# VHH binders against DNA primase DnaG (dnaG), part 31

Target 1, 371 residues: DNA primase DnaG (dnaG), of Nanoarchaeum equitans (q74mb1)
Amino acid sequence: MAKFAPVQYKYIIKAEFEIDGIVDREDIIGAIFGQTEGLLGMELDLRELQKQGKLGRIEVEYKRVGNKTIGTITIPTSLKAVETSLIAAAIETVDRVGPAKARFRVKEIVDVRSSKREYIRNRAKELFVQLLSKTAPDIEELRRELEEAYYSKQLIEYGEEKLPAGPLVEKSDEIILVEGRADVVNLVKHGILNVLGMNGINIPKSVVELSKRKKVTLFIDGDRGGELVLRNLLAAGADIDYVAVAPPGREVEELTNKEILKALKSKIPLEQYIKNLRISINNDENKEKYKELLSKVFDTKKAIVFDEQFNIIDEKPLEEIDKLPSAYGIAIDKILDNETYAKIKGKYQLILALDSNVNAQERVITLKDIQ
Short names: E, the ipSAE of ESMFold2; O, the ipSAE of ESMFold2 at other seeds; V2, 0.75 times the mean of E and O plus 0.25 times the DockQ between their complexes.

## First folded at step 14 (VHH; framework vhh_lunsekimig_d3)

Design J6 (from G6 with T101R; at its last look DockQ between E and O 0.65; V2 from the best seeds 0.66)
Fold by ESMFold2 at other seeds, look of step 14:
Structure J6 (fold): chain B 371 residues (1-371), chain A 122 residues (1-122)
Amino acid sequence: as target 1 above (371 residues)
Amino acid sequence: EVQLVESGGGVVQPGGSLRLSCAASGFTFSSYYMYWYRQAAGIERELIASITRSGETYYVDSVKGRFTISRDNSENTMYLQMNSLRAEDTGLYYCAAKSYRYGKNPQLYEYWGQGTLVTVSS
């Protein structure tokens, strides 16, 4: 049954202040809201958070000492540690109450929820203070940096290559394989602990070895970079069982909890993913150009290089293929083998061939792919 | 156009009383903290009393118990009742109004009167 739960505060921010004058109590509270407005973006605006029930009432205690007002504030929050730490730091920037100069200092952030609160409090403060000593980028970049620092302490190093991994990689009989460290951090942040990263495009030996012992789901970005990663894994002999794909145009490191779970639940067997790639190329708007170029080289014993508009730049017999200039693409009248690829590697973005027995770093389109 | 106009100064014998007024115009009086400052010859201007928007008051020790600051938001006027005046109370008395506006362009608004002379002699 649907119901409204009472607000359950996670943290209490406690700060001290000294004000160079006597001031009204409501102006102390007003200064906190007024001087943090716009500082942390709309999502962390204190007035809005209070309206949403995510910040409790600000409690103020003070005394007058001569022409000074000295005291403390207490702010309950139901926000996570990172957001609470950002708010606490923003409060320290309050330097006026009414017309009087003021100094605010956060004394502590108390964790009301668990016996783990001293670890989280100390670590969040340390990481946030370190972040403040850097250049002040966009607030979203600051949030990502703070979260990265917090969750990166929970990662382990796997294998000789010191690969980033979640703590359950060895214990689980299945693993989620991702491209890099940022992906691992995001998955661990969302409770996926059997995850292993590869540190980029190089396929680590430890990944290949682990893939032969465990079921592997490759979790790739929603762009074309994921196809290269898969191809390199297969060429290295990795045993990939499933593929999960981030939403189009999205990277694994950016996904929300819902998107991660949806993608992992919608994983497909490797064979099906490969079939889907072949169907996608049939819908390529340049399909007829590929056919035309392959037809032009077919049974000629030649190779043709072409520009981005598919205009032929040069043409030579296959035995002179290394003498062709670099260009957007090349079409060859043969099966792309290791010997031929060695002669053209890195010179073209697109290779059209009769067939391929090579895992090229460039896009390869064969007769099978366009039929 | 903001103005603060002090009045009520004059010459008085020791032990006498004066009531100073500070008439304000050109701003929302009830939104400002109000202050009385005193400047004796050759000395920097010093705060002697203040009153918050809600009426809370502060006095320096040298005038506490002798001076009373008050405000009338309906008349846009602040007052200083000065009793038991002493020779060392002689000086120019200035009113000031201060307010701070938060937001994207934060600004301290600070306005001053021209002063009213109080002379305690004989």
Scores: ipSAE 0.654, ipTM 0.903, lowest interface PAE 1.5, mean pLDDT 84
Fold by ESMFold2, look of step 14:
Structure J6 (fold): chain B 371 residues (1-371), chain A 122 residues (1-122)
Amino acid sequence: as target 1 above (371 residues)
Amino acid sequence: EVQLVESGGGVVQPGGSLRLSCAASGFTFSSYYMYWYRQAAGIERELIASITRSGETYYVDSVKGRFTISRDNSENTMYLQMNSLRAEDTGLYYCAAKSYRYGKNPQLYEYWGQGTLVTVSS
């Protein structure tokens, strides 16, 4: 295909405008031509210059703010600096767009060739900084990997489940119980050697037995997953004495030495932690709506989906739960398990259930939560 | 002879609806921006809605969501559908048409109707 050489523009006029009304785009362009007609003579008439290819297409970008239209125009030109400056000044005389009063102000006249050099310089600096930043994070990741490998060699296996533990678990009268291996490694790294890990929400028998012989501090993440771990421990019969909680939004496995020590020093008795949970749920302004919806599904073998105003959108038997539409929330007449969660994952922001044995990404509220 | 004639005003209960019309003659209707203004007792006229030549609309916050402006260029008529009327909507409703001519003799052309009364009362 034959190639066409583009017009080589020398300058770009950039102007801002404010219009006291809502106007059509074509009237913005029409006002520029109409109000500059004849001002600079035939040689610099904007319509004529555009026909000659010396003035490019006027680009207009704008937005509506109340009863005003505000925006920018961009006019490329191949004219010399003096002629470009005269045209820019003429544009500032435009005081009407359609029936609305308008104000135009030239923000800048950009030298196209100088702008290419400036772009190259600035972009090169940006790419160089990006290269340096990426190298630094890669080294930090490698450091974490090497540290994990080193400290994992200091762990022992505890019980028949071969649970990850620090070397002082048997010798210490007190233990710190954490959710998993990564948590154990982080605590051992920071000198806490009487730590024992578990297998997520499935509570090992060895943990329950140990909890009856030793004083236990449960150290959990500050999210809802940590509360599920506690619930499962208590249901299994574990004797938990204290709870330590990572800062909000933080996980135990990622804490610094200072954060670990602060959280452990701030541990509270189990009973106080449970009381705090009940107070937090009681302060939820929608608590009675959750109760109402759960009561409607209770013992019905159904699921109900609802909107943000808690109006029921649809309901179906639990066997057809996957056929319910996406919505703000869903209430189900069963314990939320992995099978059911797989069918509803990502479709709702709020899940109301009788109970839960799943660490869902969405907010889950159960009967125990709203008592 | 340029004329803008409003119609459709009357007395309605709060929560009711009315549809106002503005019939235009004597100018090229499709070339004009069209406006609805409202004047309550003792208050200056206020713009409440506008519509451009291409149909883009504006509403003041007090009527947004309740009022709908529209135009029919084939009938030279602008409309205002007013729903969920309130006592504070009571007033004289005017239509206006505006256009600006560029060139040697630049001039704003601005025409007004006589108004149609809307009374919202229990």
Scores: ipSAE 0.666, ipTM 0.907, lowest interface PAE 1.4, mean pLDDT 84
ESMFold2 (binder alone), look of step 14: mean pLDDT 86; pTM 0.843

## First folded at step 15 (VHH; framework vhh_lunsekimig_d3)

Design K1 (from J1 with G54A; at its last look DockQ between E and O 0.67; V2 from the best seeds 0.64)
Fold by ESMFold2, look of step 15:
Structure K1 (fold): chain B 371 residues (1-371), chain A 122 residues (1-122)
Amino acid sequence: as target 1 above (371 residues)
Amino acid sequence: EVQLVESGGGVVQPGGSLRLSCAASGFTFSSYYMYWYRQAAGIERELIASINRAGETYYVDSVKGRFTISRDNSENTMYLQMNSLRAEDTGLYYCAAKSYTYGKNPQLYEYWGQGTLVTVSS
């Protein structure tokens, strides 16, 4: 026996070929290995996969018709559907066998242990790769695109807002809440199935309602954007139990399996996270300037705009806030509400206010944050 | 440094025979596919016979049954035995050798001889 355990193949790639010459059988097999070398990276290299037992022996059947060699190849694989589809697509790039021009076309990918439904699914993946090849992106980009398409189909829609979710979001006593669809796809890809996305800046009613029934871990990016999401969730009345944070400078949608597991293992209670945010604001080198600007606007019924050096550029009564110019920042003598935010959205990078009831995209610092 | 030298051409009567040789040097002969091409006056050069490394052959219909291609890897030589020659077989006969390398720098190696003249007349 040549192997420790019997090999169990999952898929069989069947491809047809037409070769413009009477070529040696050995060259047909050699061309498949030779012309795919380096195209799939080291982890999907056909020679390496065969050494590892993940790719079976290539079987070739053909006949000679005039000055042509016409036939089929059969390649068993124990790889997953995505990797099998990539290998199948790479075989279609083989355009020479020995000195002769050749054309290879994948006829089908057969699931050894599945129904007709799985055959149709695998063929659909192959057609996706064929369509993508017209743009000629690199192999790693193609792999990512195929994986995204596959895992996007595993998502369900949750609530009236049709929020992107993993299939276990309703059944689980605990959920992981993420900002958007791309985050949900990445977590589902890595086996986290009790995940719910919010799909934008507005806090969905369904998220608030679910948070009151289930234990919620908010999984946020490692930058300022995560703080905004949390503040808006709390203002909407959501019941958040824990916070998990992506590594500094990293987004949840781009994390590896190990990074996801580490972040979720390192989750902390909400109250501790809020305490850490207050400490971070207290250490901001510009904290005293925020206090000074808020003090200047306090009880004046005015708004003031300022530059990157915190010099006042203009000021107007709150009733004329829409007439203030765009600048680095604005300080207002009121609680930031939806009406006021609509008038200043996109004009400033920093908003200083007495408090905030809104889901602003810009950085908002309040009196509570300053103490 | 690569050389393909055809020999054995000449003038022959219809129905006669000739044996062409193609002596190769400067490359590993056994690694190459070998070909005979023919060019008649005013006509494009055409493939008439080929032989792969294992000795499998192809013939165009006009010469099938009359011509026999063979190779001797120990002597680095390919042959074309031409029997039952016809006037339309008149032309310049070229030897060609082809090989393809795969990998980082894929390349088709294609070498040609100078040709040997075959004239079938009278």
Scores: ipSAE 0.619, ipTM 0.896, lowest interface PAE 1.6, mean pLDDT 84
Fold by ESMFold2 at other seeds, look of step 15:
Structure K1 (fold): chain B 371 residues (1-371), chain A 122 residues (1-122)
Amino acid sequence: as target 1 above (371 residues)
Amino acid sequence: EVQLVESGGGVVQPGGSLRLSCAASGFTFSSYYMYWYRQAAGIERELIASINRAGETYYVDSVKGRFTISRDNSENTMYLQMNSLRAEDTGLYYCAAKSYTYGKNPQLYEYWGQGTLVTVSS
């Protein structure tokens, strides 16, 4: 651009002074110009630099303390760092203001451009946080994905199955066992480092072996899905010592720090959890209806399907069980095995049977459960 | 020739008042900071009040509220109004004028009067 473009300041000299007297304001400024005159040559003379617009107005702030004047000066400059430093040093040679002795000391030289960059950086962080705080589901999903990527670097792989784990799994005497990788990431995010995850379909051999030599707390979701995980672990021979349960309707992977700590502190021995589960089944308001349906089918070699009000919709001999319609539930006069379950899987929400040797995805209630 | 001439001293009872004057000549009075000093027997001269070119004042704690310094640039005279005088105010009172020039040959100009005696006695 043209040689008459506006001059921008690059640095601000900040200096302190102490003056042994009550001096006129004009003498403070006059001493700075007058006592530096000729020290740095014509090119860096403060009066000339101010005429050229390369030195801004000298701003002075002070207070009177007894027979002293104490304060600060601020001098903007568009000069480079070396020239600015020379001017700052010259200001420190000022030893009189009016007839009073004075001492000047440069406290700092501030880089104006760094202040702008710092403002932009800080404001950008604020705006980014505001964007993430919107209630839109897509933004929340993105936040979760970014956190997953970040905290995944803290995980280790455990055992031959390369299970997701926190870094303290091998060194800790106590292990928190969770269903999957997302649960492990959430616990590690909140500082729980002795955590081990499983693949939900099969119970890893490494988990079973670890459970026999370490104290294990199984941390399960607050719904019935957690019950299935426990049943599979016990069937595989795992030695589970405690059970911790997420709040009702909540999943471990979604819990806050407070909820995690509360659930872990409220863990109960396995035996007590199983007892509580049996009590819950016994207190089910529909228990007598389950008994009635099982009694109707008992020793008949039949299966009965029923609706949500426990009204019988259809019944057929067991050999025709695949011909029964989908419904709320089914009651069968046999032990639920893999062959029978394959014929009814996904058709019902509730299965009543004499006993069960399968891990059905549906709720299964047996004679032992309602005895 | 520069001169500072104090006047208005004398003998006064405790609780009384005096007004000191310092008449200046031979220099540009309005360009100088003006001062009152006091010297009691056996003690070094001490600053008790000052007034700068703009009229801002300072007082030592022992005289604050009792003494008032002022200047009249049109008459080239500085004053010290002394009220509620005490025995410890007894001493020789000096006026002083000070100015500092900047530049290649910096110079402190400092002028003193002869003093005027103030005696506070019962």
Scores: ipSAE 0.648, ipTM 0.905, lowest interface PAE 1.5, mean pLDDT 84
ESMFold2 (binder alone), look of step 15: mean pLDDT 85; pTM 0.835

Design K2 (from G6 with M34L S50D; at its last look DockQ between E and O 0.63; V2 from the best seeds 0.63)
Fold by ESMFold2 at other seeds, look of step 15:
Structure K2 (fold): chain B 371 residues (1-371), chain A 122 residues (1-122)
Amino acid sequence: as target 1 above (371 residues)
Amino acid sequence: EVQLVESGGGVVQPGGSLRLSCAASGFTFSSYYLYWYRQAAGIERELIADITRSGETYYVDSVKGRFTISRDNSENTMYLQMNSLRAEDTGLYYCAAKSYTYGKNPQLYEYWGQGTLVTVSS
């Protein structure tokens, strides 16, 4: 059992600096911590705030101009306005980086929520005009499209695969991993900025590599599709620490702020989630029937359809799988792939297969699921 | 005893090359920013190259492309490879090491060598 600890920042401090010399990036960050130490007391000590997750990692961008280093720093904070202002003032006291003299000036303190509201107002005006001209769908769909367009501007591309991500995925020690772009947009909409999506790619190498460097919470839909994503991530060697699950029948992309926070607060360690999956399958009343049907089809190169009492209705070679009638379920002597699924989609409520490479809408039970 | 010692100076003809060394004793270079300065007759001492703790470098325009600064922290030594030397490069070459400590008693540590003479003359 783990507590909810998402990175939800309220303000971003942006400051400029000019340094009379060339310096290393780490010394810029070190000067900020070193020259503000003790200045604001223990409660607002920058090192302590960062350990608590209330102050994000400091982002530094700079260029060399002759013998000078000129640039900007960005510091996200979840603190309130007064505390953020005190930290900003402390940063302006920094006057040396390494052996070089320096000057820091805070340019702005960005209120993340206000920026979202201003964009929404401008976009809503445009879409409202479209609605009056009868070119837009109903209000609910317009709202969804507006939110997608707005929050997509806050996303970055991560890695060579150009994965959709929130702006703080690189800087956070913890990330929330979601299946696709729509999920990333929804989490960013609700202030969760350390999120990374996979955007419909088979398991991206950037995700596997990142999972070895950062603490990862996989946030999956409340249906069986999310379990397939986890399975594929683990097979690719990803290091997943926690799992959070959307409410039953709900997708991450459609969750409210309350549902997101509750699901993340209720995240559980990976090993416990896997244990729960095995217990759930072992408690299925029909488990032995699934075993019997899979055993009957195993190594026969055939498919068998069955009724709700698990009686065999028909049987054909895999090559003729499209000729089988609709029924309660089907068992196949094959790994369920996209080609096979296209031939049986919508004809059955339950699919028994050797394994699955498909995110099917029907319930799929494999040999590994029934031990 | 803390000391910086330059070596490798001498007399060369225009177009020639020299390699200067700066060796530290009594302290370790790894925490220091390192610098080469030169002083020509009638001119104030001028920074010509420096190198950060991580190895990033800066050169003044008059030596860029001809001089190369480098550091070897394991040998506590810094180098300046000088190629395509010109008469204007004549002067006394100094190495310097600087470090700053934050905290309760902030302090700038700054050490200088005594210089090594480079003469570019036909």
Scores: ipSAE 0.641, ipTM 0.891, lowest interface PAE 1.4, mean pLDDT 82
Fold by ESMFold2, look of step 15:
Structure K2 (fold): chain B 371 residues (1-371), chain A 122 residues (1-122)
Amino acid sequence: as target 1 above (371 residues)
Amino acid sequence: EVQLVESGGGVVQPGGSLRLSCAASGFTFSSYYLYWYRQAAGIERELIADITRSGETYYVDSVKGRFTISRDNSENTMYLQMNSLRAEDTGLYYCAAKSYTYGKNPQLYEYWGQGTLVTVSS
């Protein structure tokens, strides 16, 4: 028998069944549609999927053994792996065909367009069936978890630090550098295979080394935290050629295919990105007030909190920074690190510091920003 | 009022024939699977033949080749043609109709007749 579909199908679900009686072929197909109706919501309803062309014709092959009907079904689908796995698991809940008791078991999900990933497919099938038998899970949460597990298995490890990477990092002359594993997974999910992650604030030596022999585009989140990653890379001696920025308020790990492509097309040379940062600070009408507050705290080992008019409200030694009141802003005589940020997180809208090693949610301005 | 009524039972000589009928009232056979069961004295009821909505059939080995189940959906009637009858075929014969509906309130519809007596004796 031949594996093909007249439409762009991605997977074929193959399941076995045993029915305690003789039944008509049409009723086997009807039971599958009828007993899965409403189970996975309207988006994954089998009748709707067939109307949309995302689910192919259900083929049934069976034989009669005494008063039993035993056979197999095949269902081609153009859905992604996680949705296909959900549908496959739902089919295992079919327990009647016509008036007869029935048992369905998914034997395999065959990848029509690429090589089968046996481990992931078997594990997803087992885990989803367990969840359906036990509870009525949040389908969107389950879909995300299955996707993360699937795409995480496709990553490679790069360098001594075992950095998460896409499979084409070594062969490509150009590399897209991202902050962490979740970013790598998302880019690989969308077909960007020359991607390398770093896992946080510390800059891996392998990244610095690679940056000196390949063209590197740093792809950062749309908030202020991405600027810190760039500063740390430059301080470590990395050779960054371009910067791509996620839309405001968005993280690279959550971007859609369109947003990824748009951001990469809009990448700019490093020098231009740095220039844009300086223009943004220079256009801030309060720049001189930031300078004044930072100069006042410099080399004092203190922190100063101030109001919206930049009047000083309170002042304490850095060791007592957690005892300062919440206010519009705070200026500190040190590099903003994770320990210090944990003590002031959420208390201020603006943080003035000598430098910063933190991806803070608040606006951070440093001495280098206002030089 | 839903009802299944068997008819056609009686006394027959070994080797003889009988034709049983099962007529439905209050519902139509077209969406139902139909069954004949047999119960000898002191023994539990056993399935002997059934027929699907489209006419596919099954027979237990003890009646295969001698009995023929059929259905006439337009007359709302099922039949059992019994040929080459044996003493062992003596018993009460029941018809049943079964259908299952899916959805939010899944329901098995199952109807039984009262039985018609078949006696094979000289």
Scores: ipSAE 0.614, ipTM 0.882, lowest interface PAE 1.6, mean pLDDT 84
ESMFold2 (binder alone), look of step 15: mean pLDDT 85; pTM 0.832

